VH-VL binders against NAD kinase (nadK). Designs and how they scored, part 97

Target 1, 268 residues: NAD kinase (nadK), of Syntrophomonas wolfei subsp. wolfei (q0aze0)
Amino acid sequence: MKIILVNNRFKENTEKKAQEIAGQLSALNVEVIIDNGLDEPYAGTVDFIMVLGGDGTMLRAARRYGQRAIPVLGVNMGTVGFLSNIEINELAEYLPLILREEYSLEARMMLEVAVFQQQSLLTRVFCLNELLLRSNSPRMLSFALEISGQKLEPYRGDGLIVSTTTGSTAYSLSAGGPIADPQLDAFIVTPVASHIINKRPLVVSPEREISLHLLEEREAIIGIDGQIKMDFGAENRVLIKRAPHPLLMVNLKAKPFFTSIDRSLQRQ

## First folded at step 9 (VH-VL)

Design M121 (from M1 with light chain W96F; framework fv_oberotatug)
Fold by ESMFold2-Fast, scan of step 9:
Structure M121 (fold): chain C 268 residues (1-268), chain A 124 residues (1-124), chain B 107 residues (1-107)
Amino acid sequence: as target 1 above (268 residues)
Amino acid sequence: EVQLVESGGGLVKPGGSLRLSCAASGFTFSNAWMSWVRQAPGKGLEWVGRIKSKIDGGTTDYAAPVQGRFTISRDDSKNTLYLQMNSLKTEDTAVYYCTTHPRYSGYFLAFDIWGQGTLVTVSS
Amino acid sequence: DVQMTQSPSSLSASVGDRVTITCRASQSISRWLSWYQQRPGKAPNLLIYKASNLESGVPSRFSGSGSGTDFTLTISTLQPEDFATYYCQQSYDKPFTFGQGTKVEIK
């Protein structure tokens, strides 16, 4: 059995804990590949992915490995979040179940984001939460939104978020988007500080294609899961669609979504 | 209200076949892992086998005494679990219970909901 | 296979008594053990899961403890409805296996 152990090397205790866990797994004849985010993703076949850290580390793991149909377990190391299933102090207890495949899987939709310059593909990335288009200057953006070939009236404001249902509790929520059940497959399209009255968040079928481009030359950026940032100008276009494969998240214990979000919103 | 109701038990001769059904209600059957557990008259509980939900692979597992003779299947459109029993032996005489493991429950490896059972008697 | 052995096989008790049943696994099963109650002529009911967690709706007089190979079910103050057979069950490895049962009878 081969396991990728994803960690954040810039967190001192996480790097040490990753080495400890790798040693424990090796003693059980499990081959361990450590991914600290600095090198290219491991290209070989693996049976399981264990993510040590908070939601940010899970988002990185989803971007790197989410399309491979490999079970991914989030192990929390202190920062409470929505994407981990067990705490680090519970890992030893659950490890035999992991090795015997005694766990359930939850499919979480992902976005496929393709950014073009004129007719050329610049980059294609996958993400679990959202794509953010935002102004990189004090000036508002003027931009076009097209949904499955339907051209909406122009947007004017600070930007737009295209989110998965998993991402509904991330930046989309902060911008006024709805909280969505992660078991529901949908895009949530949330305007950021729109100047135009009646520009509302939209909930659309995950089978639709969404495209965005600037109508005026402005300084703008595309943000992906809050982790990738790239410049976006009037010669750029972004195409967003449902990724071919969902992220397969491992459930070893119950984590009720609605009570978790309710508790989080009460604390603010 | 979560409920499981078994049916199909009865008297059958050695070498015969019988199909048991378990009708589920009050929960999302398609998400649940389902098991059969049997109990011979005056004896203890014996796990027969399990079927996982389709999203978790839909795989089946069997105890050695029934491997190759019994088949567990499910019809999610009818919320029904089945146990096909072939080449029956007198040792298969037991009350057969249908039981469930709620997928997102913290006790998904425990048998938390049980049916009332259906008696299978293998006798000449 | 993981063999589960219960002790005692039967016991006689009176209402109000403290009852202790033990279960031993042939190998370490961590805390992956459940306890069930079966009243005469009825289906089993889950009492305890993951060694010590009380199932919803089960009276607080029931408690479980243990890890590894040795486990205990305790009924602090036996009630009339508690005269039943009790089974431990490991979910650590397949095939899932039950103990032989402990019958709690009226004195």
Scores: ipSAE 0.597, ipTM 0.809, lowest interface PAE 1.7, mean pLDDT 89

Design M122 (from M1 with light chain S34N; framework fv_oberotatug)
Fold by ESMFold2-Fast, scan of step 9:
Structure M122 (fold): chain C 268 residues (1-268), chain A 124 residues (1-124), chain B 107 residues (1-107)
Amino acid sequence: as target 1 above (268 residues)
Amino acid sequence: EVQLVESGGGLVKPGGSLRLSCAASGFTFSNAWMSWVRQAPGKGLEWVGRIKSKIDGGTTDYAAPVQGRFTISRDDSKNTLYLQMNSLKTEDTAVYYCTTHPRYSGYFLAFDIWGQGTLVTVSS
Amino acid sequence: DVQMTQSPSSLSASVGDRVTITCRASQSISRWLNWYQQRPGKAPNLLIYKASNLESGVPSRFSGSGSGTDFTLTISTLQPEDFATYYCQQSYDKPWTFGQGTKVEIK
């Protein structure tokens, strides 16, 4: 069995913990690859991915490995979040179940983001939460949104978020989007500080294609899961689709989404 | 309400075959891991085998006494679990229960809902 | 295989009694043990999962404890509906195995 341990390179204690866990796994004849984000993603065959950290570390793991149909377990290292299933101090108890594949999988849709310059593909990335189009200056954007070839009235404002249902509790929520059951497959399209007061979030079929481009030359960026930034200008177009494969998240214990989000919203 | 209803039990001769069905209702069957557990007359419980949900790989596991003779399958469109029993032996005589694992597997790994059972008698 | 042994195989008790049933695993199973109740002529029902967690709808007079190899099911104040056979089951490693059962009979 081969396991990737994904950790946060900026936290000293996660480096030490990753090494400890790698040693424990090696003693059980498990091959371990440590991914601290510095190198290219491991390209070989992998049976399981263990993410040591908070939601940010899980988002990075999902972008790097989410399309490979490999089970991914989030192990919380003390940072509160929605994408981990067990705490680090529970790992020893659950490790035998992990090695015997005694766990449930939950499929979470991902976005496929393709950025073009005119007709040429510049990059293709996958993400778990969202794509954010935003102004990179105090000036608002004017941009076109097309949904499966249907051209909507132009948007004017600070930007737009195209989110998965998993991402409904991330940036989309902050911009006024709905909270969605992450087991549903849908795109949530949420305007950011729209100039037109009646622009509302849209919930659309995951089979649709969403296209964005600027209507005037502006300094803009697209952001992926709050971690990747790319320049975006009037010669660029972004195409967003449902990714070919969902992220397969590991459930070792019950994690009630609705009561968790209700408590979070009540405290904020 | 959550219900499991077994059917297909009966009398069969040694070496014969029989197929049991379990109709599920009141929960999302396609997400559930399902097991068969049997109980010989006057004896204790014996796990027969399990099938995982399709999202979890749809894999099957069997107890040694039935390995190679019994096959567990599921039809998620009909919310039905099956147990195909071949090369039946007298020691396979038992009440066969259909049971589900809690909606969240791994953590619990328990049999939380049981059907009423169906009797299989293997004799000449 | 992990073998499960229950003690006693049967016991006699009166309504209001405290009943204790033990279960021993042939190897350490951490806390991966469940308890079931089977009333005469009925299907089993789940009482306790993962050694000490009470299943929803199960009366609080039932409790479980233990880890490793030794486990206990306790009924603090026996009721008429509790005369049944009780089974432990390990969920640590396949094949899943049950204890032989403990029959709780009226005295």
Scores: ipSAE 0.619, ipTM 0.815, lowest interface PAE 1.6, mean pLDDT 89

Design M123 (from M1 with light chain S34A; framework fv_oberotatug)
Fold by ESMFold2-Fast, scan of step 9:
Structure M123 (fold): chain C 268 residues (1-268), chain A 124 residues (1-124), chain B 107 residues (1-107)
Amino acid sequence: as target 1 above (268 residues)
Amino acid sequence: EVQLVESGGGLVKPGGSLRLSCAASGFTFSNAWMSWVRQAPGKGLEWVGRIKSKIDGGTTDYAAPVQGRFTISRDDSKNTLYLQMNSLKTEDTAVYYCTTHPRYSGYFLAFDIWGQGTLVTVSS
Amino acid sequence: DVQMTQSPSSLSASVGDRVTITCRASQSISRWLAWYQQRPGKAPNLLIYKASNLESGVPSRFSGSGSGTDFTLTISTLQPEDFATYYCQQSYDKPWTFGQGTKVEIK
């Protein structure tokens, strides 16, 4: 059995714990690959991915490995998050079940984001939470949104978020988007500081294609999951659709979404 | 409300075959792992086998005494679990229970919902 | 296979008594153990999972403890409806195996 341990090298505690866990797994005849974010993603066959850290580390793991249909377990390292299933102090107890493949999987939809310059594909990324289009200067953006060939009236404001339901509690929530059940497959399209009063968030079928481009020469940026940033100009177009494969998240115990989000928002 | 109802039990001769059914209602059957557990008259409980949900791979596992003779299958469109029993032996005489490992109920490795059971008697 | 052995095989008790049933695994199973209650002619009912977690709807007089190889089910104040057979089950490794059962009878 081969397991990837994904950790954050800039956190001393997680790096040390990753080495400790790798040693324990090696003693059980498990091959271990440590992914601390410095190298290219491991290209070989892998049976399981264990993410050691918070939601940010899980988002990175999802971008790197989420399309490969490999089970991914989030292990929380002390900071409360939405994408972890067990705490680090529970890992020893659940490890035998992981090795015997005694766990359930939950499919989470991902976005496929393709950025073009003219007709040329510049980059393609897969992400779990969202794409954010925003101004990179004090000036507002004027941009076009098209959904499955339907051209909406131009947008004016600070930007736009296209989110998965998993991402509904991230940047989309801060911009006024709805909280969505992550078991539903949908795009959530949330405007950021729109100058038009009646521009509302949209909930869109995941079978739709969404495209965005600027209507004026302005400084703008595309953000992916709050971690990847790339320049976006009038010569660029972005196409967003449902990724071919969902992220397969491991459930070893119940973690009810609605009571968790309710406590987070009300702090009770 | 959550319910499991077994059917198909009866009297069969050694070497014969029998097919048991388990009708599920009140929960999302397609997400559940399902097991068969049997109990010989006056004896204890014995796990027979399990089938995982399709999203978890749809794989089956069997106890050694029934491996190669019994087959577990499911029809998610009908919310029904099946146990096909071939080459039956007198030692297979038992009440057969349909039970679930609930996928989203909090624990995946205990049998938390049980049917009423159906009696299978293998006798010559 | 992981062998599960219960002690005692049967016991006689009166309403109000404290009842203790033990279960021993042939190898370490961490805390992966469940306890079931079976009344005569009825299907088993889950009482406790993962050694010490009380199933929803189960009275608080039931408690479980233990880890590794030795486990205990305790009924602090026996009630008339508690006269039944109790089974432990390891959920550590396939095949899942049960103890032989402990019958709690009226004294």
Scores: ipSAE 0.525, ipTM 0.776, lowest interface PAE 2.4, mean pLDDT 89

Design M124 (from M1 with heavy chain S35N; framework fv_oberotatug)
Fold by ESMFold2-Fast, scan of step 9:
Structure M124 (fold): chain C 268 residues (1-268), chain A 124 residues (1-124), chain B 107 residues (1-107)
Amino acid sequence: as target 1 above (268 residues)
Amino acid sequence: EVQLVESGGGLVKPGGSLRLSCAASGFTFSNAWMNWVRQAPGKGLEWVGRIKSKIDGGTTDYAAPVQGRFTISRDDSKNTLYLQMNSLKTEDTAVYYCTTHPRYSGYFLAFDIWGQGTLVTVSS
Amino acid sequence: DVQMTQSPSSLSASVGDRVTITCRASQSISRWLSWYQQRPGKAPNLLIYKASNLESGVPSRFSGSGSGTDFTLTISTLQPEDFATYYCQQSYDKPWTFGQGTKVEIK
């Protein structure tokens, strides 16, 4: 059995804990590949991915490995988050079950994001939470949104978020988007500080294609999961669609989504 | 209402075959790992085997006494679990229960939903 | 296979009594143990999962404890409906195995 152990070496104690866990796994004849986020993704075949950290580390793992249909387990290192299933102090207890494949999988949809300059593909990335289009200056953007060939009236504001249902509790929530059941497959399209009063968040079929481009020369940025940033200008177009494969998240214990989000919203 | 209802039990001679069914309702059957557990008259509980959900690989596992003779399958479109029992022996006489640990509550290897059971008697 | 041994095999008790049933595993199973109640002629009901977690809808007089090889189920104040057979079950390694059962009978 081969496991990728994903960690963020810049978080307190995570590098030392990753080495400790790698040693424990090696003692059980498990081959371990450590991915601290600084190198290219491991290209070989693996059986399981264990993510040591908070939601940010899970989002990185999802972008690197999420399209490969490999089980991914989030192990929380003490930060508050939604994408981890067990705590680090529970790992020893669950490890025998992990090695015996005694766990369930939950499919989470992902976005495929393709950025073009005219007709030329510049980059293609996958993400778990969202794509953000935003102004990189105090000036509002003017931009066009097209959904499955249907051209909407122009937007004017600070930007737009196109989110998965998993991402509904991330940046989309902060911008006024709805809370969505992550068991549903849908895109959530949430305006960011729209100057046009009647622009509302949209919930659309995940089979739709979403296209965005600027109507005026502005300094703008495309953000992916809050971690990747790319310049976006009037020469650029972005196409967003459902990724070919969902992220396969490992469930070892109950994760009560609605009560968790309700408590988070009521907490100071 | 969450419910499991077994059927198909009855009398068979040694060496015979029976097919048991378990009809599920009130929960998302396609997400659940399904088990068969049996209980011989006046005795304790014995796990027979399991089938995982399709997303978890749809694999089957069996207890040694039934391996090679019993086959577990499922039809998610009909919310039904099956146990095909071949080469039956007198020691297979038992009440057969359909049971599950639902994925929606997280993975616990505990049997939280049980059917009423169906009696299989292997005798002349 | 992991062998599960319960003690006692049977006990006589009165309503209001504190009842303790013990379950011992042949090897360490961490906390991967569940307890079930079976009334005569009925299917089993889950009481406790993962050694000490009370199943929803189960009265608080039931509690579980233990880890490794030694586990206990306690009924703090026995009620008339609690006269039944109780089973422990390990879920650490396949095949999953049950204890032989403990019958709680009226005194």
Scores: ipSAE 0.506, ipTM 0.757, lowest interface PAE 2.3, mean pLDDT 89

Design M13 (from M1 with heavy chain K54P; framework fv_oberotatug)
Fold by ESMFold2-Fast, scan of step 9:
Structure M13 (fold): chain C 268 residues (1-268), chain A 124 residues (1-124), chain B 107 residues (1-107)
Amino acid sequence: as target 1 above (268 residues)
Amino acid sequence: EVQLVESGGGLVKPGGSLRLSCAASGFTFSNAWMSWVRQAPGKGLEWVGRIKSPIDGGTTDYAAPVQGRFTISRDDSKNTLYLQMNSLKTEDTAVYYCTTHPRYSGYFLAFDIWGQGTLVTVSS
Amino acid sequence: DVQMTQSPSSLSASVGDRVTITCRASQSISRWLSWYQQRPGKAPNLLIYKASNLESGVPSRFSGSGSGTDFTLTISTLQPEDFATYYCQQSYDKPWTFGQGTKVEIK
């Protein structure tokens, strides 16, 4: 059995813990690859991915490995998060079940983001939460949104978020988007500080194709899961689709989404 | 509301076949792992086999005494679990229970919901 | 296979008694053990999972303890409805295996 341990290179406690866990797994004759984000994703065959950290580390793991249909377990190292299933102090107890494949999987949709310059593909990335189009200057953006060939009236404001249902509790929530059941597949399209009074969040079919481009030359950026930034100009177009494969998240114990989000919102 | 109802039991001769059904209601059957557990008259419980949910691979596992003779299957559109029993032996005589392992319960490796059972008698 | 052995095979008790049933695994199973109750002519019902967690709706007089190879089920004050056969079951490794059962009978 081969397991990838994903951790954050900038948090010494997670790196040390990853090494400890790797040693324990190696003693059980499990091959371990540590991914701290520095190198390219491991390209070989892998049976399981264990993410040691918070939601940010899970988002990185999802971008790197989410399209490969490999079970991914989130192990929480802190007190806040929606993407972990067990706490680090529970890992030793659940480890035998992980090794015997005694766990359930939950599919979470992902976005496929393709950025073009004119007709040329510049980059293609996947993400679990959202794409953000945002002004990088004090000036508002003027931009076009097209959904499956249907052109909406122009947008004017700070930007737009295209989110998965998993991402509904991330940046989209802060911008006024709805909380969505992560078991539903849908795009949530949430305006960021729209200057047009009646621009509302949209919930659209995951079979839709969403495209964005600037109507005026402005300094803008595309953000992916709050972790990747790309310059975006009037010569660029972005196309957003449902990714070919969902992220397969591991459930070793029940973690009810709605009571978790309700408690989080009350404590803010 | 959550209920499992077995059917299909009866008297069969050694070497014969029977197909048992288990109708599930009150929960999302397609998310559940399902098992068959049997109990010979006056004896204890014996696990027969398990089938995982489709998203978890839909794989089956069997106890050694029934491996190669019994087949577990499911029809998620009908919320029904099946046990196909072939080459029956007198030692297969038992009440057969279907049980569920709820996917999101935190105790999905325990048999938390049981049907009432259906009696299979293998006798000449 | 992991073998599960219960002790005693049967016991006689009176209402109000404290009853303790033990279960031993042939190898360490951590805490991956459940306890079931079966009343005569009825299907089993789950009492305890993960060695010590009380199933919802089960009276608090039932408790479980243990880890590794040795486990106990305790009924602190036996009630008339508790006269039944009790089974332990390991979920550490397949095949799932049950103890032979402990019958709790009226004195």
Scores: ipSAE 0.589, ipTM 0.803, lowest interface PAE 1.8, mean pLDDT 89

Design M14 (from M1 with heavy chain K54S; framework fv_oberotatug)
Fold by ESMFold2-Fast, scan of step 9:
Structure M14 (fold): chain C 268 residues (1-268), chain A 124 residues (1-124), chain B 107 residues (1-107)
Amino acid sequence: as target 1 above (268 residues)
Amino acid sequence: EVQLVESGGGLVKPGGSLRLSCAASGFTFSNAWMSWVRQAPGKGLEWVGRIKSSIDGGTTDYAAPVQGRFTISRDDSKNTLYLQMNSLKTEDTAVYYCTTHPRYSGYFLAFDIWGQGTLVTVSS
Amino acid sequence: DVQMTQSPSSLSASVGDRVTITCRASQSISRWLSWYQQRPGKAPNLLIYKASNLESGVPSRFSGSGSGTDFTLTISTLQPEDFATYYCQQSYDKPWTFGQGTKVEIK
């Protein structure tokens, strides 16, 4: 059996724990690959992915491995989050179940983001939470939004977020988007500081294609899951659609989404 | 009302075949892992096999005494679990129960909902 | 296979008695142990899961304890409806295995 351990290289405790867990797994005849984000994703066959850290580390794992139909387990390292399932101090108890595949899977939709320059594909990335288009200067953007060939009235503001339902509690929430049940498959389209007051968040079918381009030359960026940044200009177009495969998240115990988000909002 | 109802039991000769059905109601059958557990007259419980939900791979597992002879399947559109029993032996005589596993770990791999059972008698 | 052995195989008790049933696994199973009650002529009913967690709707007089290889089911104050056969079951490794059962009979 081969397991990838994904950790956050900027957290010293996580690096130490990754090495300890790798040693425990090796003692059980499990081959371990440690992914701390420095190298290209491991390209060989893998049976399971264990993410040691918070939601940010899970987002990186999802971008790197989410399209490969490999079970991914989030293990919380002390920071409360939405994407982890068990605590690090519970790992020893659940490890035999992991090795015997005695767990349930939850499919979480992902976005496929394709950035073009004219007709040429520049890059293709996948993400679990959202794509953010935003201004990189004090000037507002003027941009076009098209949903499955339907051209909306131009947007004017700081930007736009296209989110999965998993991402509804991330940047989309901060921009005024709805909280969505992550069991639903949908895109949430949330304006960022729109100058047009009646531009509302949209909830659309995950079978829709969404395209964005600038109507004027401006300094803008595309952000992916808050972790990848790309320059975006008037000659660029981004196409967003449902990724071919969902992320397969491992459930070893119930995690109550609605009570968790309710408590989080009370503390804001 | 949550319930499981088994049917299809009866008397069969050694070497014969029977198909058991388990009709589920009152819960989301398509999300449940399902097992068959049997009990010979006056004896204890014996796990026969399990089928996972489609989202969890729909895989089946069997106890050694029935491996290769019994097949577990499900029809989520009918909320029904099946046990196809082939090459029956006298030692397969038992009440057969269908039962569910909840999907969550703190409750996981316990059999939380049981049917009333259906008797299978294998004799000459 | 993980073998489950219950003690005693049967016991006689009176209403109001404290009853303890033990279950021993042939190897460590952590806390992956459930307890079931089977009344005569009825299907089994889940009482306890993951060694010590009381199933919803089960009376508080039932409790479970233990980890590793040794487990105990306790009925603090036996009621008339508690005369039944009790089974432990390990879910640590396939095949899932049950103890042979402990019959609680009227004294």
Scores: ipSAE 0.526, ipTM 0.775, lowest interface PAE 2.4, mean pLDDT 89

Design M15 (from M1 with heavy chain K54E; framework fv_oberotatug)
Fold by ESMFold2-Fast, scan of step 9:
Structure M15 (fold): chain C 268 residues (1-268), chain A 124 residues (1-124), chain B 107 residues (1-107)
Amino acid sequence: as target 1 above (268 residues)
Amino acid sequence: EVQLVESGGGLVKPGGSLRLSCAASGFTFSNAWMSWVRQAPGKGLEWVGRIKSEIDGGTTDYAAPVQGRFTISRDDSKNTLYLQMNSLKTEDTAVYYCTTHPRYSGYFLAFDIWGQGTLVTVSS
Amino acid sequence: DVQMTQSPSSLSASVGDRVTITCRASQSISRWLSWYQQRPGKAPNLLIYKASNLESGVPSRFSGSGSGTDFTLTISTLQPEDFATYYCQQSYDKPWTFGQGTKVEIK
């Protein structure tokens, strides 16, 4: 059995903890690959991915490995979040269950984001939460949204978010988007500070293709899961569609989504 | 509201076959791992086998005494679990219970929901 | 296979008594143990999971403890409806195995 151990080298004592866990796994005849984010993703075949950290580390793991149809377990290292299933102090107890495949899987849709300059592909990335198009200055954007070949009336405002249901509680929520059951597959299209009063969030089929481009030259950026940032100008176009594979998240115990989000929304 | 109802039990001769059904209601059956547990008259509980949900691979596991003779299957469109019993032996005489492993619960390896049981008697 | 042995095989007690049932595993199973109650002619009911966690809807008079090889189920104040057979079950390794049962007879 081969496991990738994903951590953030620069957060607290995570590198030392990753080494400890790798030693425990090796003692159980498990081959361990450590991914601390500094090198390219491991290219070989693996059976399981264990993510040590908070939601940010899980988002990085999903971007690097989410398309490989490999079970991914989030192990919380102290930061409260939605994407971890067990706490680090529970790992030793659950490890026999992990090695015997005594766990359930939850499929989470991902976005495929392709950014073009004119007709040339600049980059293709995958993400778990969202793509954010936003103004990088006090000036509002004017941009075009097309959904499966249907051209909507132009948007004017600070930007737009295209989110998965998993991402519904991230930036989309802050911009006024709906809270979605992560078991559902859908795109949520949420305007950011629109100057057009009737531009509402849209919930659309995940089989739709979404295209965005600027109608005027402005200082703008595209953000991916809050971790990747790219300049976006009038010569650029972005195409968003459902990624070929969902992220397969491991559940060793219940994490009740609705009660968790309800409590979170009541906090200041 | 949540319930499991077994059916298909009865008297069968050694070497015969029987198919048990378990109808589920009140929960998302397609997400549940399901097991069969049996209890011979006057004896204790014995795990027979398990089937995982389709999303978890739909794999089956069996106890050694029934391996190769019994087959567990499910029909998620009908919310029904099955146990196909072949080459039945007198030692298979028992009440057969349908039970769930809680999915997305605090401990998913316990058996939290049980049916009423259906009696299988293997006798000449 | 992990073998589970319960003690005693049977006991009798009066309503209001404190009842203790023990379960021993043939090898360490951490805390991967559940307790079930089976009333005569009825299906088993889950009482305790992961050695010490009380299942929702189960009265607080039931409690579980232990880890490794030795486990205990306690009924602090026995009630008439507690007349039943109790089973422990390990979920550490397949095949899942149950103890032989402990019959509690109310005097």
Scores: ipSAE 0.578, ipTM 0.804, lowest interface PAE 1.9, mean pLDDT 89

